# Designs tried in a protein design chat: VH-VL binders against Ubiquinone biosynthesis protein COQ4 homolog, mitochondrial (COQ4). Part 34

Target 1, 235 residues: Ubiquinone biosynthesis protein COQ4 homolog, mitochondrial (COQ4), of Homo sapiens (Human) (q9y3a0)
Amino acid sequence: SDGAGPLYSHHLPTSPLQKGLLAAGSAAMALYNPYRHDMVAVLGETTGHRTLKVLRDQMRRDPEGAQILQERPRISTSTLDLGKLQSLPEGSLGREYLRFLDVNRVSPDTRAPTRFVDDEELAYVIQRYREVHDMLHTLLGMPTNILGEIVVKWFEAVQTGLPMCILGAFFGPIRLGAQSLQVLVSELIPWAVQNGRRAPCVLNLYYERRWEQSLRALREELGITAPPMHVQGLA
Short names: E, the ipSAE of ESMFold2; O, the ipSAE of OpenDDE; V2, 0.75 times the mean of E and O plus 0.25 times the DockQ between their complexes.

## First folded at step 16 (VH-VL; framework fv_recaticimab)

Design u1 (from s3 with heavy chain F105Y; at its last fold request DockQ between E and O 0.64; V2 from the best seeds 0.83)
Fold by ESMFold2, fold request of step 17:
Structure u1 (fold): chain C 235 residues (1-235), chain A 122 residues (1-122), chain B 112 residues (1-112)
Amino acid sequence: as target 1 above (235 residues)
Amino acid sequence: QVQLVQSGAEVKKPGASVKVSCKASGYTFTDYYMHWVRQAPGQGLEWMGYINPNSGGTKYAQNFQDRVTMTRDTSISTAYMELSRLRSDDTAVYYCAREGKTNYYWGYFDYWGQGTTVTVSS
Amino acid sequence: DIVMSQSPSSLSASVGDRVTITCKSSQSVLYSRNNKNYLAWYQQKPGKSPKLLIYWASTRESGVPDRFSGSGSGTDFTLTISSLQPEDFATYYCQQYYSWYTFGQGTKLEIK
């Protein structure tokens, strides 16, 4: 919100060497990831508007994506039947989503509404993306701490190409200590990139029609693997 | 067990409207989309649209977009299709059909109503 | 809009014959996420509502005799009746459900 600064006070301040490690980490990512050109090329290019058009067009071609664009489902406290979701079997998508909200003390309504997109359909697409973001924490098994958010941003950047996700993925790590940065670069980013490229576009999932589905079964269908490590307690 | 029971036959004049009902039983009405399909005499099947009974969201086939309205009443597990500005070529049997699902994918029609004959003549 | 074409428009066959009806879509109905073909077959007897026979191109609905089978992938699909019975006189429709919903024009099966 308002008053947030660009710098973070923490135990180990950043140095020119740490900045060099960020650059080396990005280069290493590109070397053993065949899509390093995608990461470099996205820097400073494409407006959010153009990227939203690409996302919308691919949703139109997808059976579920087209249905979502047609019906405009919303994930909010006014549209969710919390009692029904609580009654679902343990391990179901809906039940695990409620657990995520409770454990992290967040609600579907914590995201700001879209105001700055001058196309109604594209405004829905960005609104849907924001509502789906918490669902991605559930799908990926990532907490809402700093490290978990950065990992989700890398997944989202690969999936969507949205400028906000790319900037968050690239510059978010400057707030991490050396231990967390090392783990991020060597293990978590490769995992997030691989899963982001392998999984179908997550905007094409009609979550409201599959609350009862086992989260494990859904991850298997999407090709989402278990994280290489437990992220809770790191940051 | 699953049953879709439609309202009775209708005879209408050109320019009028008709509203056909489809009462569902034997399953949770809001868990399955409802579609409408018509069949003119001696002709094939023509998809008209669907309704999501949970949200009320709809999709209509292009050639019916300006004349059809699909609604539902969840308290009595009933879907409705209203076709306005009737023409003689709207004479047909109108079916409701439930959308089946398998492992959280959908789109085929597993149960059908008995059909409602609508005749448009002057 | 995906157009569905059936062949033949009508046919006559004898009890015990093997019958094949084809259905071709104007574009692929195979979905890469689940590797399923979004195609169904329906049987409609005179004066009756349609009945589901096959979904996902090859999955038989419960209660459908095993003489009915579906095959094909992508754009080309086939309904086969391995040994025709007198109760099989009907019109058969294919339907895609990949991009909205469209039916083939139907194939009328008459038994000699």
Scores: ipSAE 0.860, ipTM 0.939, lowest interface PAE 0.7, mean pLDDT 85
Fold by OpenDDE, fold request of step 17:
Structure u1 (fold): chain C 235 residues (1-235), chain A 122 residues (1-122), chain B 112 residues (1-112)
Amino acid sequence: as target 1 above (235 residues)
Amino acid sequence: QVQLVQSGAEVKKPGASVKVSCKASGYTFTDYYMHWVRQAPGQGLEWMGYINPNSGGTKYAQNFQDRVTMTRDTSISTAYMELSRLRSDDTAVYYCAREGKTNYYWGYFDYWGQGTTVTVSS
Amino acid sequence: DIVMSQSPSSLSASVGDRVTITCKSSQSVLYSRNNKNYLAWYQQKPGKSPKLLIYWASTRESGVPDRFSGSGSGTDFTLTISSLQPEDFATYYCQQYYSWYTFGQGTKLEIK
């Protein structure tokens, strides 16, 4: 942490060279082990600066996105009212999100803090992206198996254009068997791309103000269709 | 029924601070943003900012960014607006207003308080 | 900030008249995601709080008489009172809530 002071909590100022090295190293590690979420995070931060500016600018021009950027809502166990979510009707966004967390044994606290983004607002944008990831699983009806993750990554790639999403989407399938790969290419990727293109920018959704909304209604509003049947039970 | 009841009229000296309260009833206080709007005598409406009562998040208009503080007490469903370093041109009626929603889209002000007159004079 | 410009600033009319007030925004307030215009109209009588009349440019608030209507899209909006009633003499404000919140300068409707 030499030079200029941190712009935000956990900020680690880095030179372009350092970022390049971090990007290369994290990419290699993420390819070797895609479950290294910390490496994926580093890769996203070190390669995403240009794309994050675009996303931020899009958010600024969006009524709801601007509010999100202003208020900086966080999704964590400390910020979520789990009791409220549990009390919501079946089929509501909040109830389905909670169900997703429970069924998949995922915690919203697993997201690493942003470190290598040299802009405070952009740092939040990428943090928000990370924290809404599980919300996208809920929204898309995707499990956390390898196929589900790849599908969500394709959706995110189309939505955000983030290099790490693109890389993850393209390289994720390299470990799949022939049958899974066929289903992925023939059905799941086209579905993800189509929905990603059709849906508005999902970073501009203030999810915390929509807990009571029917997930079905939200999907319809966003133009998100039901996922193909093969995503469950495969790889 | 939704009601917003504001505190009484205030008379302040230049340089002082004023804190206006707005007590909400008839709805879940934390589910709706509370806005503050003022109106100088014979003038139009001026938006000051809002608070998200659930999170405490705020947005202030540029003209008030360094002088206004919006807070809330969720236990009594009350929003507060404090304006500091008062000037004569801060003499106005101050309103709290609830932001309404339609299908989870927000923006318009559907309910208003009765207004609080703040007079700043030497 | 989006600037809202109303016209006229004041007008005189008689009971039964058709009245039109215009509001222009410096930028479009049409939201592509929901295809709604983030524009509202308010009525304010002397010594009273503003009252919501129209939101989403054309949706009438509950309890607002049918003689009030809002129209327009993008940057140009109109509030119309089809047949002016005695209780309609007031000041009217347009408001955008697309990019934060700004009001027009107001239109004072007086009795002729």
Scores: ipSAE 0.925, ipTM 0.967, lowest interface PAE 0.5, mean pLDDT 94
ESMFold2, look of step 16: ipSAE 0.734; ipTM 0.896
ESMFold2 (binder alone), look of step 16: mean pLDDT 92; pTM 0.942
OpenDDE, look of step 16: ipSAE 0.745; ipTM 0.889
ESMFold2, fold request of step 17: ipSAE 0.825, 0.762; ipTM 0.933, 0.909
ESMFold2 (binder alone), fold request of step 17: mean pLDDT 93, 92, 92; pTM 0.944, 0.945, 0.942
OpenDDE, fold request of step 17: ipSAE 0.923, 0.921; ipTM 0.966, 0.965
ESMFold2, look of step 17: ipSAE 0.823; ipTM 0.928
ESMFold2 (binder alone), look of step 17: mean pLDDT 93; pTM 0.946
OpenDDE, look of step 17: ipSAE 0.703; ipTM 0.875

Design u2 (from s3 with heavy chain G57Y; at its last look DockQ between E and O 0.70; V2 from the best seeds 0.00; counts 0 for: pae E 5.0 > 2)
Fold by ESMFold2, look of step 16:
Structure u2 (fold): chain C 235 residues (1-235), chain A 122 residues (1-122), chain B 112 residues (1-112)
Amino acid sequence: as target 1 above (235 residues)
Amino acid sequence: QVQLVQSGAEVKKPGASVKVSCKASGYTFTDYYMHWVRQAPGQGLEWMGYINPNSGYTKYAQNFQDRVTMTRDTSISTAYMELSRLRSDDTAVYYCAREGKTNYFWGYFDYWGQGTTVTVSS
Amino acid sequence: DIVMSQSPSSLSASVGDRVTITCKSSQSVLYSRNNKNYLAWYQQKPGKSPKLLIYWASTRESGVPDRFSGSGSGTDFTLTISSLQPEDFATYYCQQYYSWYTFGQGTKLEIK
């Protein structure tokens, strides 16, 4: 078994068998309740090793991504200056991110810390992905309801290949109503997949240096198109 | 109007340390990275490292990793570079330089301090 | 590490001449996402600090005279001074900022 001590804050070293059990249990729980972000986190940490290496390696080759890996910026309540974000012009990335947090009544700090990744750099990559997830809601114009989360998961699955994103994208729709499922399959999935393939890796964006950037300009930079419909009222 | 004003010339003996200051004005100090670049007499420019003044994160060029420390004091908008265990080949002019950003792309140095001459005599 | 090489190391010219200075990088500094070359040019007069002339390979910094222009892409870049003035006698440096930060060795432009 894995007897190594902690590699970073909150690290819990685990054996391959322990990782298998955690992966199976967390997968079952996350399929049952996709809002169990702690179980989604456990699943990602225990199943994503090869994919995290691919993501880390492509970040190293990207000028902005390499800077992110070196500086290890965080998007959290302790690192954000909410007063500055509120003072930014309407339509800026920072202002629209703050609006997203307010409208959806969420906080950047709701995610569990990384615990089960046995490599410190890969642990940062998965942690960064979790923090970027809410930024993707802002970029894609998707709310935090079940349908919006599933659409973001499809985009993330294409972008990252993480097993937890693939499973969430594939099995997340199980509990949708018929109208939402029809809209998802016919309109939203094709849009999310096309944009996920076209856009550069969104982990290579240093959002903390871009708060003043127009959200419209950033979407144009990434090649992200407007969603085919408003998702806010759909369930 | 952006200005970077550095501390005055220094003469040091081998083995000593030197700490150069760079006081910024005319912009929000914590929004722009600060770099340090040196130039030995008659030679070109050599990048030494940077500090993110907001977080305090530093990155040093490998040749200076063991001897350089970059810090800042955000209350007086001042960056510092300290070079220890000085040798005669550390005789140079030391510049601070602000990393510019336009259209939210960055990396080039848009404003430079006046330079600080450090002389290391055996 | 991306190595930057400038040519020539030294150049003599007269007022009014057209001058070109070349800079080559060991790797491409063209970023495919935004189609920009991460290359800057600086001017340094004796006893003075460097001054930014050109960034993004061809974008002139505000207040820089129109006689300065940058061109090139990928690994090969040039700085051109279309009609040399007395104040242009200086040392010129290229610098890449695609992968960390490195400078060319400099080109000293002297009066003939």
Scores: ipSAE 0.276, ipTM 0.727, lowest interface PAE 5.0, mean pLDDT 86
Fold by OpenDDE, look of step 16:
Structure u2 (fold): chain C 235 residues (1-235), chain A 122 residues (1-122), chain B 112 residues (1-112)
Amino acid sequence: as target 1 above (235 residues)
Amino acid sequence: QVQLVQSGAEVKKPGASVKVSCKASGYTFTDYYMHWVRQAPGQGLEWMGYINPNSGYTKYAQNFQDRVTMTRDTSISTAYMELSRLRSDDTAVYYCAREGKTNYFWGYFDYWGQGTTVTVSS
Amino acid sequence: DIVMSQSPSSLSASVGDRVTITCKSSQSVLYSRNNKNYLAWYQQKPGKSPKLLIYWASTRESGVPDRFSGSGSGTDFTLTISSLQPEDFATYYCQQYYSWYTFGQGTKLEIK
């Protein structure tokens, strides 16, 4: 350890060996229990450095992405004006996001802080990725059940190329029943891949400046088609 | 009705500082970025920077980065632009302008203040 | 920085004339993600603040007369006044907001 202090809040400087061990351990744990979001986070941070650079560079080349990198917006309970979101028209991004949070009983505060990325800007990129995850659920119309999560991971994998997303996408289905797996393979994965390829990088969206935007309009802008109807009925 | 009302004309000496205010009304102040644009006599428009009134984040044009400070008071829906180390070539009309909002990412200026004339003379 | 170049710098016209002002950007201001041109046109009368006329290259701001139209894509843009009215004599500016914010040098429209 070069004795360098933390590069950002919550940063834990680690050696390459330590990162390797963390990556291996977190991968094993994530495979064992995919609901260990903390382990998934560790895996993402320890394996995603190269990919994060690519994403960062992509963001820099995008006018909206560049602004995001400069302003470093955060999505949390402390940063969201829930009253404002509640007052937005039905069908707006903000209203639908709020609806998503409520219906799925999820909080934006559940996202773990970045710890193992040895670059402050890249640390933000992965933090932003985490914080917009629920926004992607909203955007894609995917629930937080197993199928929904897998679909979002496939989308994210195609969009970002992050190893954690790829792994999650591939290993997620391991616990699915035959019927769910069939639907996943025949309909949901193709849909996610197609939309992921068609859509521009969704990290380049300043969501906080788009609360009033129609979700429909945003989907149209991104070339995202209507979500499949089979996701809610399957465990 | 959206209105941006700026402070009155200023006369300053070289080396001094000037602070111009822009009071917003008719909309939620924190929901829109506020920009500052100046116009020297007989010249075009020059973008100076913007502030996010919600976060207080600012971005300044490179030509002003070391001399301009943009602030806001959300309690009174007022944006401020302070320009320091004034020079004769800073003589201009200074405008606050609201960044417009559509269903897409913003960028155009849909409402403007009436302008504040700042004269820098010895 | 994207440089905006307007032409002409000034022109004289008569009431009823068709007027065309061009704006060229040093780089494309077309955003591939939404297929929109990040270009606006403003009108400024002497002693007054600029007024937004057109945004997204071709969308008229509310209250702007139909005689004003914007066209173009990528790097080449045009503001057209189909039939010039007395109140249209002013200076017009194009602006890109694709990468930060830059204005054209302006086009002064004077009465002939």
Scores: ipSAE 0.026, ipTM 0.651, lowest interface PAE 4.7, mean pLDDT 90
ESMFold2 (binder alone), look of step 16: mean pLDDT 92; pTM 0.941

Design u3 (from s3 with heavy chain T102G; at its last look DockQ between E and O 0.67; V2 from the best seeds 0.00; counts 0 for: pae E 2.5 > 2)
Fold by ESMFold2, look of step 16:
Structure u3 (fold): chain C 235 residues (1-235), chain A 122 residues (1-122), chain B 112 residues (1-112)
Amino acid sequence: as target 1 above (235 residues)
Amino acid sequence: QVQLVQSGAEVKKPGASVKVSCKASGYTFTDYYMHWVRQAPGQGLEWMGYINPNSGGTKYAQNFQDRVTMTRDTSISTAYMELSRLRSDDTAVYYCAREGKGNYFWGYFDYWGQGTTVTVSS
Amino acid sequence: DIVMSQSPSSLSASVGDRVTITCKSSQSVLYSRNNKNYLAWYQQKPGKSPKLLIYWASTRESGVPDRFSGSGSGTDFTLTISSLQPEDFATYYCQQYYSWYTFGQGTKLEIK
């Protein structure tokens, strides 16, 4: 609520009016430049409260999700043993995650800290979602280009219901050329929606305990099928 | 090859605390959760809690929540359980037990320490 | 909050007998995502640490004799010893690991 002190280390308490202004401003900026991940983060934090409650409640009911909420694991440069991940067999989740980071030139530390969620547990849930987003690229076999991001956003929208994911899924395609848009609508969206509905909630996966698990075995466990075509990435 | 060696028996008075150690060998200590389980004389097994030795994260059973602390020292592959404000009914054998892993955590206990007898008497 | 109930509390049997021990949970321990029952069985001989026998309700740990088998699903589970041996005198515990960790109260098996 308005005027309360911080609830966690990065928390910035805001009034409902301030949240409305932050949501509107961040939505406008994210639409203008979707690579402003800080503005996407602000949008998610200011618009998703009820949805975050639903996600948290379903995590509490899942055995693995409950462990995640209890231990609050983090995926960051300070928590990862990159040397151990590099030593894992080809095709393991940890090795493929490292390859994804290297090939796409991204870091787990590029995600903004949570600031505007007025509940400590819900703040963890959205932080966890951000940190596992790159796992979803790895699981789905999608690069970080515009087309790959849109496909992941459709999966995330089905899985989470977060307003920022729904908006990204619907408005992201506006920036695609006609041929990419046709492939997206006819092939990739149906695949992403089908897999998003079939798979269990991916926030209930304790990835830090599964680095040694083969990516193939994990996809089979989740019911995630091969994408209908290979989407070209950065290289 | 996997071995869990616990510290020796302890005799304590009510109100004191006890700290039991469990030294692991034969595996990568940080890869497997460590649990503590106690058994009062003539009684069954009672789960007390766990520690994730990689992160230090813990979960304690409800009836021990305000009296137990579990820690570890990864440099010597050792887990610790400290129980404070001892009562006579805390007299028991205290076990450390490793959680099996396979492809990820499993929640069953595949290796156990030899047990540490703690006697609380007035 | 999952309570585990074992029956019987104790039983006596002769060498060569087939014996069964049951374990009931207050809630299902079947995880639908992987279709596994999160249930283990342990054997504890007098003065010794417990020893894992069965996990996932029916999978024998390595080195456990074939005469030990586990069955059941959801809330009802059974440990069966098909031909009782003298070394099987022990107390047996079931344990759920679906939602945190809970042991049954134990079943003491005495050989006549």
Scores: ipSAE 0.568, ipTM 0.817, lowest interface PAE 2.5, mean pLDDT 87
Fold by OpenDDE, look of step 16:
Structure u3 (fold): chain C 235 residues (1-235), chain A 122 residues (1-122), chain B 112 residues (1-112)
Amino acid sequence: as target 1 above (235 residues)
Amino acid sequence: QVQLVQSGAEVKKPGASVKVSCKASGYTFTDYYMHWVRQAPGQGLEWMGYINPNSGGTKYAQNFQDRVTMTRDTSISTAYMELSRLRSDDTAVYYCAREGKGNYFWGYFDYWGQGTTVTVSS
Amino acid sequence: DIVMSQSPSSLSASVGDRVTITCKSSQSVLYSRNNKNYLAWYQQKPGKSPKLLIYWASTRESGVPDRFSGSGSGTDFTLTISSLQPEDFATYYCQQYYSWYTFGQGTKLEIK
């Protein structure tokens, strides 16, 4: 890696060896504690280069995706007009997203910045993926409990093919009780996979231009069915 | 009531630049994309590009990619279009137009400015 | 780029006449996700800005008289004025907003 300066804000140039070590370490840690979002992030960045290229190319082929890549919208507390979102009708994407954030006590600012992707545009793609994660929870109607997270990861894995999503989807269930595991395998995973396959690439949605859209209408547009009723009770 | 008020007529020499303003009122400026469309005398409408007033993101038509700059001042709800390296064929009426929200990423133009005549002459 | 072609380029009609203007797109402007046609019609009078008449191919803008109607799907669209009024003499443009933004060349409606 020639002494080229950082390619983007927070970029940390790393050698292939360093990336390999980071990947191995982060994988081990993520397996040990799947709630280590920072380790999942590192794993995604160090292993996802090829997949990110595919995702980028897919975005470029979609008019809305292309617009996203052009404008580089960000989802953070500094970019969101919370007053506007609060004023939106009940059932709108924006209001439901806000409700999700409040109910689950999550902040869009908790997403780690991209550091280990050696391409500025790909760095944005993975950043966008991270920032829309909570939006996917909203879209799918999934809580932030273990089951909800696993379901979203399965959906993401199908949608993006990112190694970190695949790993998370497969190893997430290891900590579940027998009953939860049964429901996961029999109902939730099939649902996530089916919806993931049916829905278009969700990274190609310009969510910031859809705040006023009915969440129901958006789900219909994407072919996303209602989640199985059992997800809320098993957490 | 939604209003788009543009700056006055401009006369420029070839090679010069022109900057047209469009002041928006009657709605939240940052909630709607602003487009620029021009019309040469006796000709049709030509889309030039748009700006997202919230993010500042822009998209320009291919024919203008290297000559047009769209900006905004959110504090005064004003969009700007600057066209550089003016030529005689840039003589036209320039319009700002608001993109209507249809719950999708592409939209129609529901409100238009009154237009600004730019004349490029030697 | 999607090319929009209007027909005719000009036409003469009398008050009370039924007028039909056609617009063809080089590719479909029907979005499969929502089954909407990304097509609009505008009216422009001399020395004035364009005015939105129809969007989503068939939805009238607020304040637009009922005599104006839009129809069509995919690549073929029509603007119809059922009974021409004196104030309807103007130039009409179709526009697609499916893939970026392009206009038809316009149709000038003149008094016969």
Scores: ipSAE 0.270, ipTM 0.748, lowest interface PAE 2.1, mean pLDDT 90
ESMFold2 (binder alone), look of step 16: mean pLDDT 92; pTM 0.943

